# Designs tried in a protein design chat: miniprotein binders against b1l550. Part 25

Target 1, 279 residues: b1l550
Amino acid sequence: MRLPEELLERARDIHSEAPSHRIKLDRVGSFGLKVPVEFKGFLLLAEADVWVSLPEGRRGVDLSRQVEAIYELSNPPKDPFSLCREAAISLLEKLNYADSSGVSIRFDAPLQDGESLKYYGVEISSIASDEIINKIRVEILGMTACPCTAELIRAYKSSEIAATHTQRSLGILEVSTKAEHPDPDKLASIIERAMSSPLRTYTKRPDEGGLVIRSLSNARLAEDVVREMIHLFLEEFGHLPEDTHILAAVRSMESVHMHDIYAERSFSLDEIRKEISSH

## First folded at step 20 (miniprotein)

Design lh8
Fold by OpenDDE base, fold request of step 22:
Structure lh8 (fold): chain B 279 residues (1-279), chain A 96 residues (1-96)
Amino acid sequence: as target 1 above (279 residues)
Amino acid sequence: MSPEYRKLLLEAFKLIREAMKLLREGNPEEALRLLEKAFELAQRAFELAEDDPQTRLALWLMAQIRELQAEAYKKLGDKERAKELKEEARELEEEL
């Protein structure tokens, strides 16, 4: 039942009231919305978070308008990059009391793996204020082979290709830029190439042997993987603005130890270029 | 993704947009006709789904259509049918 317009006129707008404490909030919104997107020709159901800032003089945010803003833009389904940017802008337009807005969209991105599809995690975000900052986070599993164990085995048993233990490792690239969102498939490819080997969804036996041999030939510490990710990122995306911020990380789910190994570097393009040039 | 699956979903999305417009314009009867057709398309897409992501999207769309149908019936004063459709929407969402 739509409340009669007369009842709406008599009801206080609680959201526009002065708060008990005049404090600005950075983020107020709806989290865990389901929204359809079109990603590289695939129609997918994604999760979305939408938010705006709340000024100190306003009690609450009109959450219904936030939800409406993203759903209006989600039909027909569109690419999540445009959806994030357009929704962030639309939120500021619809909620004129906000000085900033943000949208995050999360889904498992399909990636062609021969005749099959594998998936990697992606989070696409845009934050709008006086400027728009685009953020993308890619997570993909790969395989690492331990060079330390390989060296021990080589020392014990003379072999050109030393056996070593392998583990699944989660590679993470997060990029924040004033430019357009980087291609997540390229980021995923960087992560996979930085590891000892990629993971395959369907391992045919001949392919499994090749994958293991490749991993043994490319034994890498978690630290090596992060450094390689950074190196490959600079080769592919060195054209991005100098103030572009990158997080490169690896979490190795080690097979020999009960704990995970984690390595990380956060940097701007300017910062890392200066570091490399100083050597 | 099959071309047929994609076509069905995109057509359903189109009908949903049109139905939502009709609901805003105060024409719930015509909205219901479009939503019924949209549901049939989404259901067929669900049947054609080749993987879990396709299945989930189709189910979600079916649930959204049921919610919109419930809203339309509520505007028509049929509270009983609206409640039934809302329950169906909930059941579909639980399968996601």
Scores: ipSAE 0.624, ipTM 0.874, lowest interface PAE 0.7, mean pLDDT 89
Fold by OpenDDE base, fold request of step 22:
Structure lh8 (fold): chain B 279 residues (1-279), chain A 96 residues (1-96)
Amino acid sequence: as target 1 above (279 residues)
Amino acid sequence: MSPEYRKLLLEAFKLIREAMKLLREGNPEEALRLLEKAFELAQRAFELAEDDPQTRLALWLMAQIRELQAEAYKKLGDKERAKELKEEARELEEEL
């Protein structure tokens, strides 16, 4: 039964009421929305979070308007970078009581792996206020070979190529910048290049052997991987604004231990440049 | 992604935009005609899906079309058909 329009007109706008406690909220929104995007020619279903700030004098956010804002912009499907930015701006325009808004879009990004596709995790975000901050997080699995075990075996067997254990490692790059979102494929490439080898979806025996040999030749600690990620990032993205913030991290899923190894560095471009210049 | 799959989905998205406009303009009958065509395109795209991401997008689009059809039937006063279509949309979303 549709409530008579007359009853709707009599209903109080609950969202516009004064709250019981005059407290500003930083984020109020809808999380886990499904939105279509076009990423590098691929039409994908992504997960999205949308939010705005809530002033101290307003009880609630019109959540339906938030959902409408992103869906209006998502048809036709567009690149997730533009969608994030445009939706964040649109939220502020539509919800004029908010002083800030944000959009996050998450999906598995296709990456060409020979004749097949592999996927890596991407989260693209934009936060709008007096300025726009763009954020991107990339997560991709690679392989690391342990240099410590390699050295032990080398010392024991006196061999040039020492056997070592290998493990899957998750590399993470998160970038927050006032510039445009960095290309996630480039970020993924940095992570893969920082590791001992990439993971492959399918390998023939000779190819598998080659991959393992490559890994052994590029044995790296988790700490080495993070440092290499930072180095490669600075080479490729050093042109970003100095206030750009970066998180570089790796989680090595150890094959010989029941626990994982984790390493990270958080920094701004200005901070890390000063650090490097001091050496 | 196959060119045919892409074409089908993009055309379905176009029809959905047009149908949504018609629904806002108070023309649910014409909206339904477009949504029926959009559903057929999305179904064909589903059948042509080569991987899980393609399948999921097609299923999601089918569900969205069913929801819009339900809204259109509700505007036409056919509550029973609207309920059926909402249930179909839910079933499609559960496959995601």
Scores: ipSAE 0.624, ipTM 0.874, lowest interface PAE 0.7, mean pLDDT 89
Fold by OpenDDE base, look of step 21:
Structure lh8 (fold): chain B 279 residues (1-279), chain A 96 residues (1-96)
Amino acid sequence: as target 1 above (279 residues)
Amino acid sequence: MSPEYRKLLLEAFKLIREAMKLLREGNPEEALRLLEKAFELAQRAFELAEDDPQTRLALWLMAQIRELQAEAYKKLGDKERAKELKEEARELEEEL
């Protein structure tokens, strides 16, 4: 049923009214939008969140303008890094009452695994105000082997390579920086290298055996994985600004327990360099 | 991703941009011609999809084209056809 045109002319702009309570909101927007992106030659459908701040004197945000802003920039599809930054800036331009904006784009990133593709989780964000802060979160599954059980079995059977339980582990790197977004494939590589072994989509029996043997030879606690992730991150990304914030984490889906093991460290580059130099 | 799949989608995206411009300029008839072609390209891309991500993007694009076609028919005064196209768009989106 189309509302009579006469009612539309009489309708107040509710969003521009003063609110009953004059309180600023930090984030108001549309979440779970579908937007096309181009990532390393792949055209993908991503999920996007778009938001702006709302001043205390305005009742609501023009949500339609937010959606238009990101869709205008998404055709033709472009890299999600540029889309995030450009959309965040465009939101501030289109919604002049906002002092801050943000865009987040989520997708499964394709990664070549021999002749097949595997995927890892990516969330790319940009927050615009007087400055632009870029954020990237990468999540990828790997395999860990327990060194404690390996040591117990070694003590029992005197084997050079002791059997141990193995499990899937989720590695997480989150980086917030005033620089450009770090390369997600490099972040994924750091996570995989920090684990006992990567996961493979398809393995033949000899390849599977080799993967397991490698894992057993690189037995690591969840704590070891996080420390290794930090170490490798500093080697690859030590050139980022000192105020760059990092979260390194691992969630190990333990095969011998009903619960997961979790380890994390949050730090700035300045903080962690001081910590390492003090030893 | 196959070169053909990519080409089809990028051409469809181009036609959609042009159609949207024509709709804003008050030329829904010409917009519809471009959207029909865009739909054919997106449908062919859907048929050539090799994996779920390719399938989903093609389906999404087909749905977006149907919505734009519905808007064009609404501007032409054909409410019945506009309603049918909106329903088709909804059905395509449910497959995502």
Scores: ipSAE 0.630, ipTM 0.875, lowest interface PAE 0.7, mean pLDDT 90
Fold by ESMFold2, look of step 20:
Structure lh8 (fold): chain B 279 residues (1-279), chain A 96 residues (1-96)
Amino acid sequence: as target 1 above (279 residues)
Amino acid sequence: MSPEYRKLLLEAFKLIREAMKLLREGNPEEALRLLEKAFELAQRAFELAEDDPQTRLALWLMAQIRELQAEAYKKLGDKERAKELKEEARELEEEL
């Protein structure tokens, strides 16, 4: 049953009232919105979250205006970084009672992998207030080979047997900065280069053998993968603002163990430079 | 992503923008004509989809078009067809 529209003129505007308890809220929004994006010539279905801060004197958020801020900008499809930033700015303009706004956009980014595509996880966000803070998280699978087992086997037969256990490992780079979002393909490349070898979507047996041989020649502990990720990140992105915050992590799904290994390091660029220069 | 898949979807997005403008201007019959063409293009893109991400985008767009068609029929006073199209949109979204 649809109610008469004339009732809308007599109804209270609940959203603009003061709440019973005057408590500010940090994030009030709509989560899990489907939006189209264009990333490097690919059309993709992304998932977006949009939110604003809510002052203690306002009872509710104008949710229709909030979702409108991103939907108005999403057709024609555009690059997700422009969409993210523009929507965050639009939220503050449309919802002038808010001190901050945020937009996050999640999608699977394509990479060419021989004649096939593989995908890696990307989440970007822009948080707007007196300034804009941009965050990006990249997750990609690679392969790691254990150097401890490789050395033990080598010592047993004096290099006659080249073997160790290998496993899938999830590499993670997360960057929070006042600069523009780093290119996710470069972050994914850093993660893959830090691994013993990349994973392929499809390989024939000779190519598969080559990946295993590469992994044995580049055996790394999870800890070493994280250290290498940091080294490569600093080489590529050391120019970012000094208060840029990074998390580098790896979760190794150890093939010979019933449990995963996890290693991580978080730091600011200022912090890590001081640490390295002291050695 | 095949060039034909991309071309079909971009044309469908353009027709959707035009249809939304016509709906705002009170012209639901012309909007329906564009939305029928947009749906055909999205279906052809769905048939060309070669992986899960391409399938998901095409299905989502088909669902969006069905929602707009439902809005157009509601403006024409055909509430039963509008209801059917909204249900079809929900079914397409459940496949995502």
Scores: ipSAE 0.679, ipTM 0.901, lowest interface PAE 1.2, mean pLDDT 88
Fold by ESMFold2, fold request of step 22:
Structure lh8 (fold): chain B 279 residues (1-279), chain A 96 residues (1-96)
Amino acid sequence: as target 1 above (279 residues)
Amino acid sequence: MSPEYRKLLLEAFKLIREAMKLLREGNPEEALRLLEKAFELAQRAFELAEDDPQTRLALWLMAQIRELQAEAYKKLGDKERAKELKEEARELEEEL
C-alpha cells in the first residue's frame, strides 16, 4: 500500500533527526542498483553501489536523493569510469552533511577471443572526500600447469613425455590510486600473460591441443604467477604515484588436490621498489 | 556486439529519455507512443543478442520501458493497465 502524498507532507523528516545513539557511520547507501554503461563501444548492464558517510548527529540518509545521484547520470549510457567519478562527486553535493561518498560499478568486460567474445570481471570505485581515490579490481580466468609434476614425469620417462596436470586459475589485480583508473584490459592482459595459458570461450580440439602445449611450456607455481603479475604490472604501471596500492593474487583450482591453492601480495609502489632494489 | 543490436538499444535509450520528459510535462499519451516504439526496438535487440550479457541488458531495458508505460497509464487513470504492465516488468526482471 502506498500512503497518500498529503500524509507524507505532514510526517516528520525522520532522516534529519538525531539518533537515540549518537554513533557515526562510515557507509550508508543503496547496493545492487542496475545501471547501463558503455565500455569501449559495448553497451553493458552494470551493478552499482552508492553510499555516503553519516555523522553521529544525523539519524538517516535521504535514500531517494542518493539513488537520484547515479540514475540522473546513467542515461544515455556512458563510460563507467566517468559515471563512477561524477556520481561520487554528485553524492557529496546532494548530501552535504556527509564527509565522504563512494560509488562502485561492477560489470563483465568483453574481450575479443579470436572469432569469439569472452568476459572478465571488473569492479571500479571512486571514493570522494577532500580528495578522490580510484580503485579497480580485475578478475580473469586462465590456465596454470604444475612444474613439480612436469619435473617428476620428465625424470620418470627421461623427458620422452612432456606432461603435467593443468587447471583453471583465477587471477586478481586490484589497484588503489589518486591517478585515473588503469585500463582494465591492460590489467587483464597482465594476469593472462603471467599464467601458463589463456582460457578460450570456445575451444576446438586443435585449439585445445595448442593451449595444453602452451601450458606445458609455461608451467608455473601459483607463487610465481603472482610474482610475474607484479613484474609485468611494474613494467606497465610503475609510473603511477608512489602511494598507489596494489593487490596481486591467484587462486588455482588444482585438478589433483581437494582444496584450492591461493597466493597473494599487497604492496605500495614505493615498498616494492625498495624491496627489489635491495637485491 | 552487432552494430544493429547497438543501434537498436541506443535509439531505445533516446526514446526513453524523450518519453520521460513528456511524462514530466504532463503528456502521457505521446510518451506511450514513444515507449511502444522503444519496447519494439529493445525486443528486436533481445532477438539479436549473441550472449548472456547482451540478453540481460535487453531484458532489463524492456522491464524499464514497462515500468514507464505503467506510470503513463496511471497518469491517464487506467490503473488496471498500469498494474498489468508493472507485473510484466517484475517478470522480466526475474529473468535477469
Scores: ipSAE 0.703, ipTM 0.907, lowest interface PAE 1.0, mean pLDDT 86

Design lh8
Fold by OpenDDE base, fold request of step 22:
Structure lh8 (fold): chain B 279 residues (1-279), chain A 96 residues (1-96)
Amino acid sequence: as target 1 above (279 residues)
Amino acid sequence: MSPEYRKLLLEAFKLIREAMKLLREGNPEEALRLLEKAFELAQRAFELAEDDPQTRLALWLMAQIRELQAEAYKKLGDKERAKELKEEARELEEEL
């Protein structure tokens, strides 16, 4: 039985009713939506979160309108940067009771690796209020070689290339800015260049040997990797607004013990420039 | 991603947009005609998929088309067919 449309018009809008407790909510929305995007010529299925604020005097959010807002913008598929920003703005326009909105889009970004593709993690977000804040998080795996063990082995056995343990390391760059989203491929490149070597999807034996040798010759602590990431970030993205916030981090999946090593620095561009100039 | 795969998906997306417009305008019969074509294109794209990301996008699109077809049949009063298509959509989404 279809409920007669006339009954729908007589039904109270439960969402517009006064709540039992007059409390503002910061985020109310739909999480884990599937949305198509076009990223650098690739059509991909991404996961999306959409939300708005809820004022103290309103019981609920019309979630159907939120879902419609992002899907209307998702066909045809577009770049995830524009989708995030446009959807965040559209949510505020469609839901006039909200003072803020947000959209987050997550996917594995393809990256060319010789004749094959490798992937890195991307989360793109936009938060709209009286201003628009754009956020991007990039995660990519690389390889690190331990300099401490290398030095111990060098001291024991005189060799030009000291043996050391190698491990996979996850590098993270998170950028929050009032400017446009930074290019995630550039962020991924910074992370890879900050490590001892990148990871490769497919290596022939000679290429594998060369990759390992490069890693051993460029041994770095997790701390070294984070500092190098910050240095390279400042060289590439030093033109961003001074209030731009950055998180640079590394999680080293250590091979000689059961725990991981973690290092991070959170900073604004203004703060880090003052720190560097003081030396 | 092959040029043919991309072409098929973009054509399917176009047909879906047109079908959604027709559904809003109260023309479910013509919407169904477009959705049938869109499903065929998405299925062909699925068959041409070279990797998991391509496969997932094609499957998702097939599921979305089945949901829209179910909506159209519901508007036409065919509840049985609408239920079948919703179940097919669910089955496709479970493969994601």
Scores: ipSAE 0.593, ipTM 0.863, lowest interface PAE 0.7, mean pLDDT 89
Fold by ESMFold2, look of step 21:
Structure lh8 (fold): chain B 279 residues (1-279), chain A 96 residues (1-96)
Amino acid sequence: as target 1 above (279 residues)
Amino acid sequence: MSPEYRKLLLEAFKLIREAMKLLREGNPEEALRLLEKAFELAQRAFELAEDDPQTRLALWLMAQIRELQAEAYKKLGDKERAKELKEEARELEEEL
């Protein structure tokens, strides 16, 4: 149904009224926006969410201004980290009734895989208030090989034959920090190095054999993949602020099971250092 | 990503910025001239796309250009042309 435009002059400004229930909201915004970005020389179509806090005395948010703010900054396409941070700051300035704002940007990042490209999941966020908190989540598929089955087959008097089941595993690193966002390629590399072997977009039989051999020599439980991710993360990013928060996780799509295996650890840098030093 | 694909899209983005400024300044005829060129560039980039991410970006940009063309025709009073272009933009968006 389409209504006459001149009604806009006669209608109340519903958004600026007080609500009947005076309850503050933490996130009010537009989700699933499409925006172009430039990441390491690649032009990509990203998905963005934008939001602000809404005080108890304001009934609604001006969603059109939110959308305009990020679209104004998205042409020419620029790196998603600058877009994310600048949009979060701009939202907070333009919507002065809010005490916080946030922007999330999701895209599939290209990663060179021999002569081919593969893609891994990236989501970045910037949350602005009195300070800025930067978050990044990286998700990448790899291959894991079961060490338990490998040991059973070895013990079954077949000392010269190494075998086990292999499966796809999704590795996850999420970092929340006051510092700049970590490089997603470095996070993806940490995840892949923690696994039994990387996945390839295209393999010939000799290359497939190499992947399987690598996976057998690096057989790991999902739990130990998470532990290795944490170890490698501390080597690369141990310099970040002490209150930096990390989540490391693996979801293993076990080839011999009807269900997935999941392992996860969250920690601050201060917390994990104390834990390691106590052992 | 081929250098030609990237170059075509960056020029299309530039023309879109210029057209949007012209629309705000009340010059929809000149904006349409730029948007027609931008659409040609985006369509050529779509044909050069090497993978799904490149295809989706080109399609999305073609849809955005059609939305802007529809806005320009609405400002010129050509309501039927604006409606056709909005429908085409919707169809392009559905392919994403």
Scores: ipSAE 0.700, ipTM 0.908, lowest interface PAE 1.1, mean pLDDT 88
Fold by ESMFold2, fold request of step 22:
Structure lh8 (fold): chain B 279 residues (1-279), chain A 96 residues (1-96)
Amino acid sequence: as target 1 above (279 residues)
Amino acid sequence: MSPEYRKLLLEAFKLIREAMKLLREGNPEEALRLLEKAFELAQRAFELAEDDPQTRLALWLMAQIRELQAEAYKKLGDKERAKELKEEARELEEEL
């Protein structure tokens, strides 16, 4: 039931009261908001989460002001990275009792695929306090070919027949940095280049054959893909601050197995450079 | 996306901004005039949508316009029309 809004003048402001238990909260917010964005000339419907910290002495968050912070900035549609950062700053300004705020924006980014578009997953965040931490996660499907099966078939057939199973693999790069968000298309490119072959939205039989041959010539374990992703990332983004944190991962949907295979490495730029230079 | 799809949506967004300002200033009648035009533009964009992401954005915008129209009718005291528009907005949102 919706109550008359004139009751606002008679009711006490429960949000500004002290809570029964004086415990600070790290994230209080509105999740699953739909917002329009413009990404590289495309108008897209994105999903956003907004939150702030609550001090021990404040009972609740003003949810209408919290939602207002992002909606005021979402029309006209703008670049999702600018929207994310500006909304996080606006949250701290509007909700001055908070010592931190955060905004996440999720969308499927378009990528030209011959005469069609394909889409890959992007989630960005900006967390504002004394400073701003920017986070981006990119997920894109590619193809991997198993080198273990390829070797067994070579041993049986004296390597004249190049064959193995191929499967879809989800590549993941996640970056947290004080710098601006890395370009998601560059992250997606790193992931696709690390795999045996890209996936296509629509493939004619001659093109499909070429992709399969390419994947067989680049047979890689999930572990190999993660290592290659890290190598390519360092080549492209090694200039980011030394305390930048990265997660590189692959989930392989194995065609001959009952379950998925997963490989992952997390590191800071400082950490990985020391590791590599020790070899 | 077609250039026409993009132009229709950007104009609809502009009309929505203007209508929201009019609602805050206590002018729901003029806001409704702009929102009716905005809905027509969003509906034309929906017809031009080439893929699922474009369809979803147009539908979402149509739903947002219906919610703003409902707010405007509520300010004018037409509770029944406001209820109809809120229900239409919900139906559009379910198609997402």
Scores: ipSAE 0.687, ipTM 0.903, lowest interface PAE 1.1, mean pLDDT 87

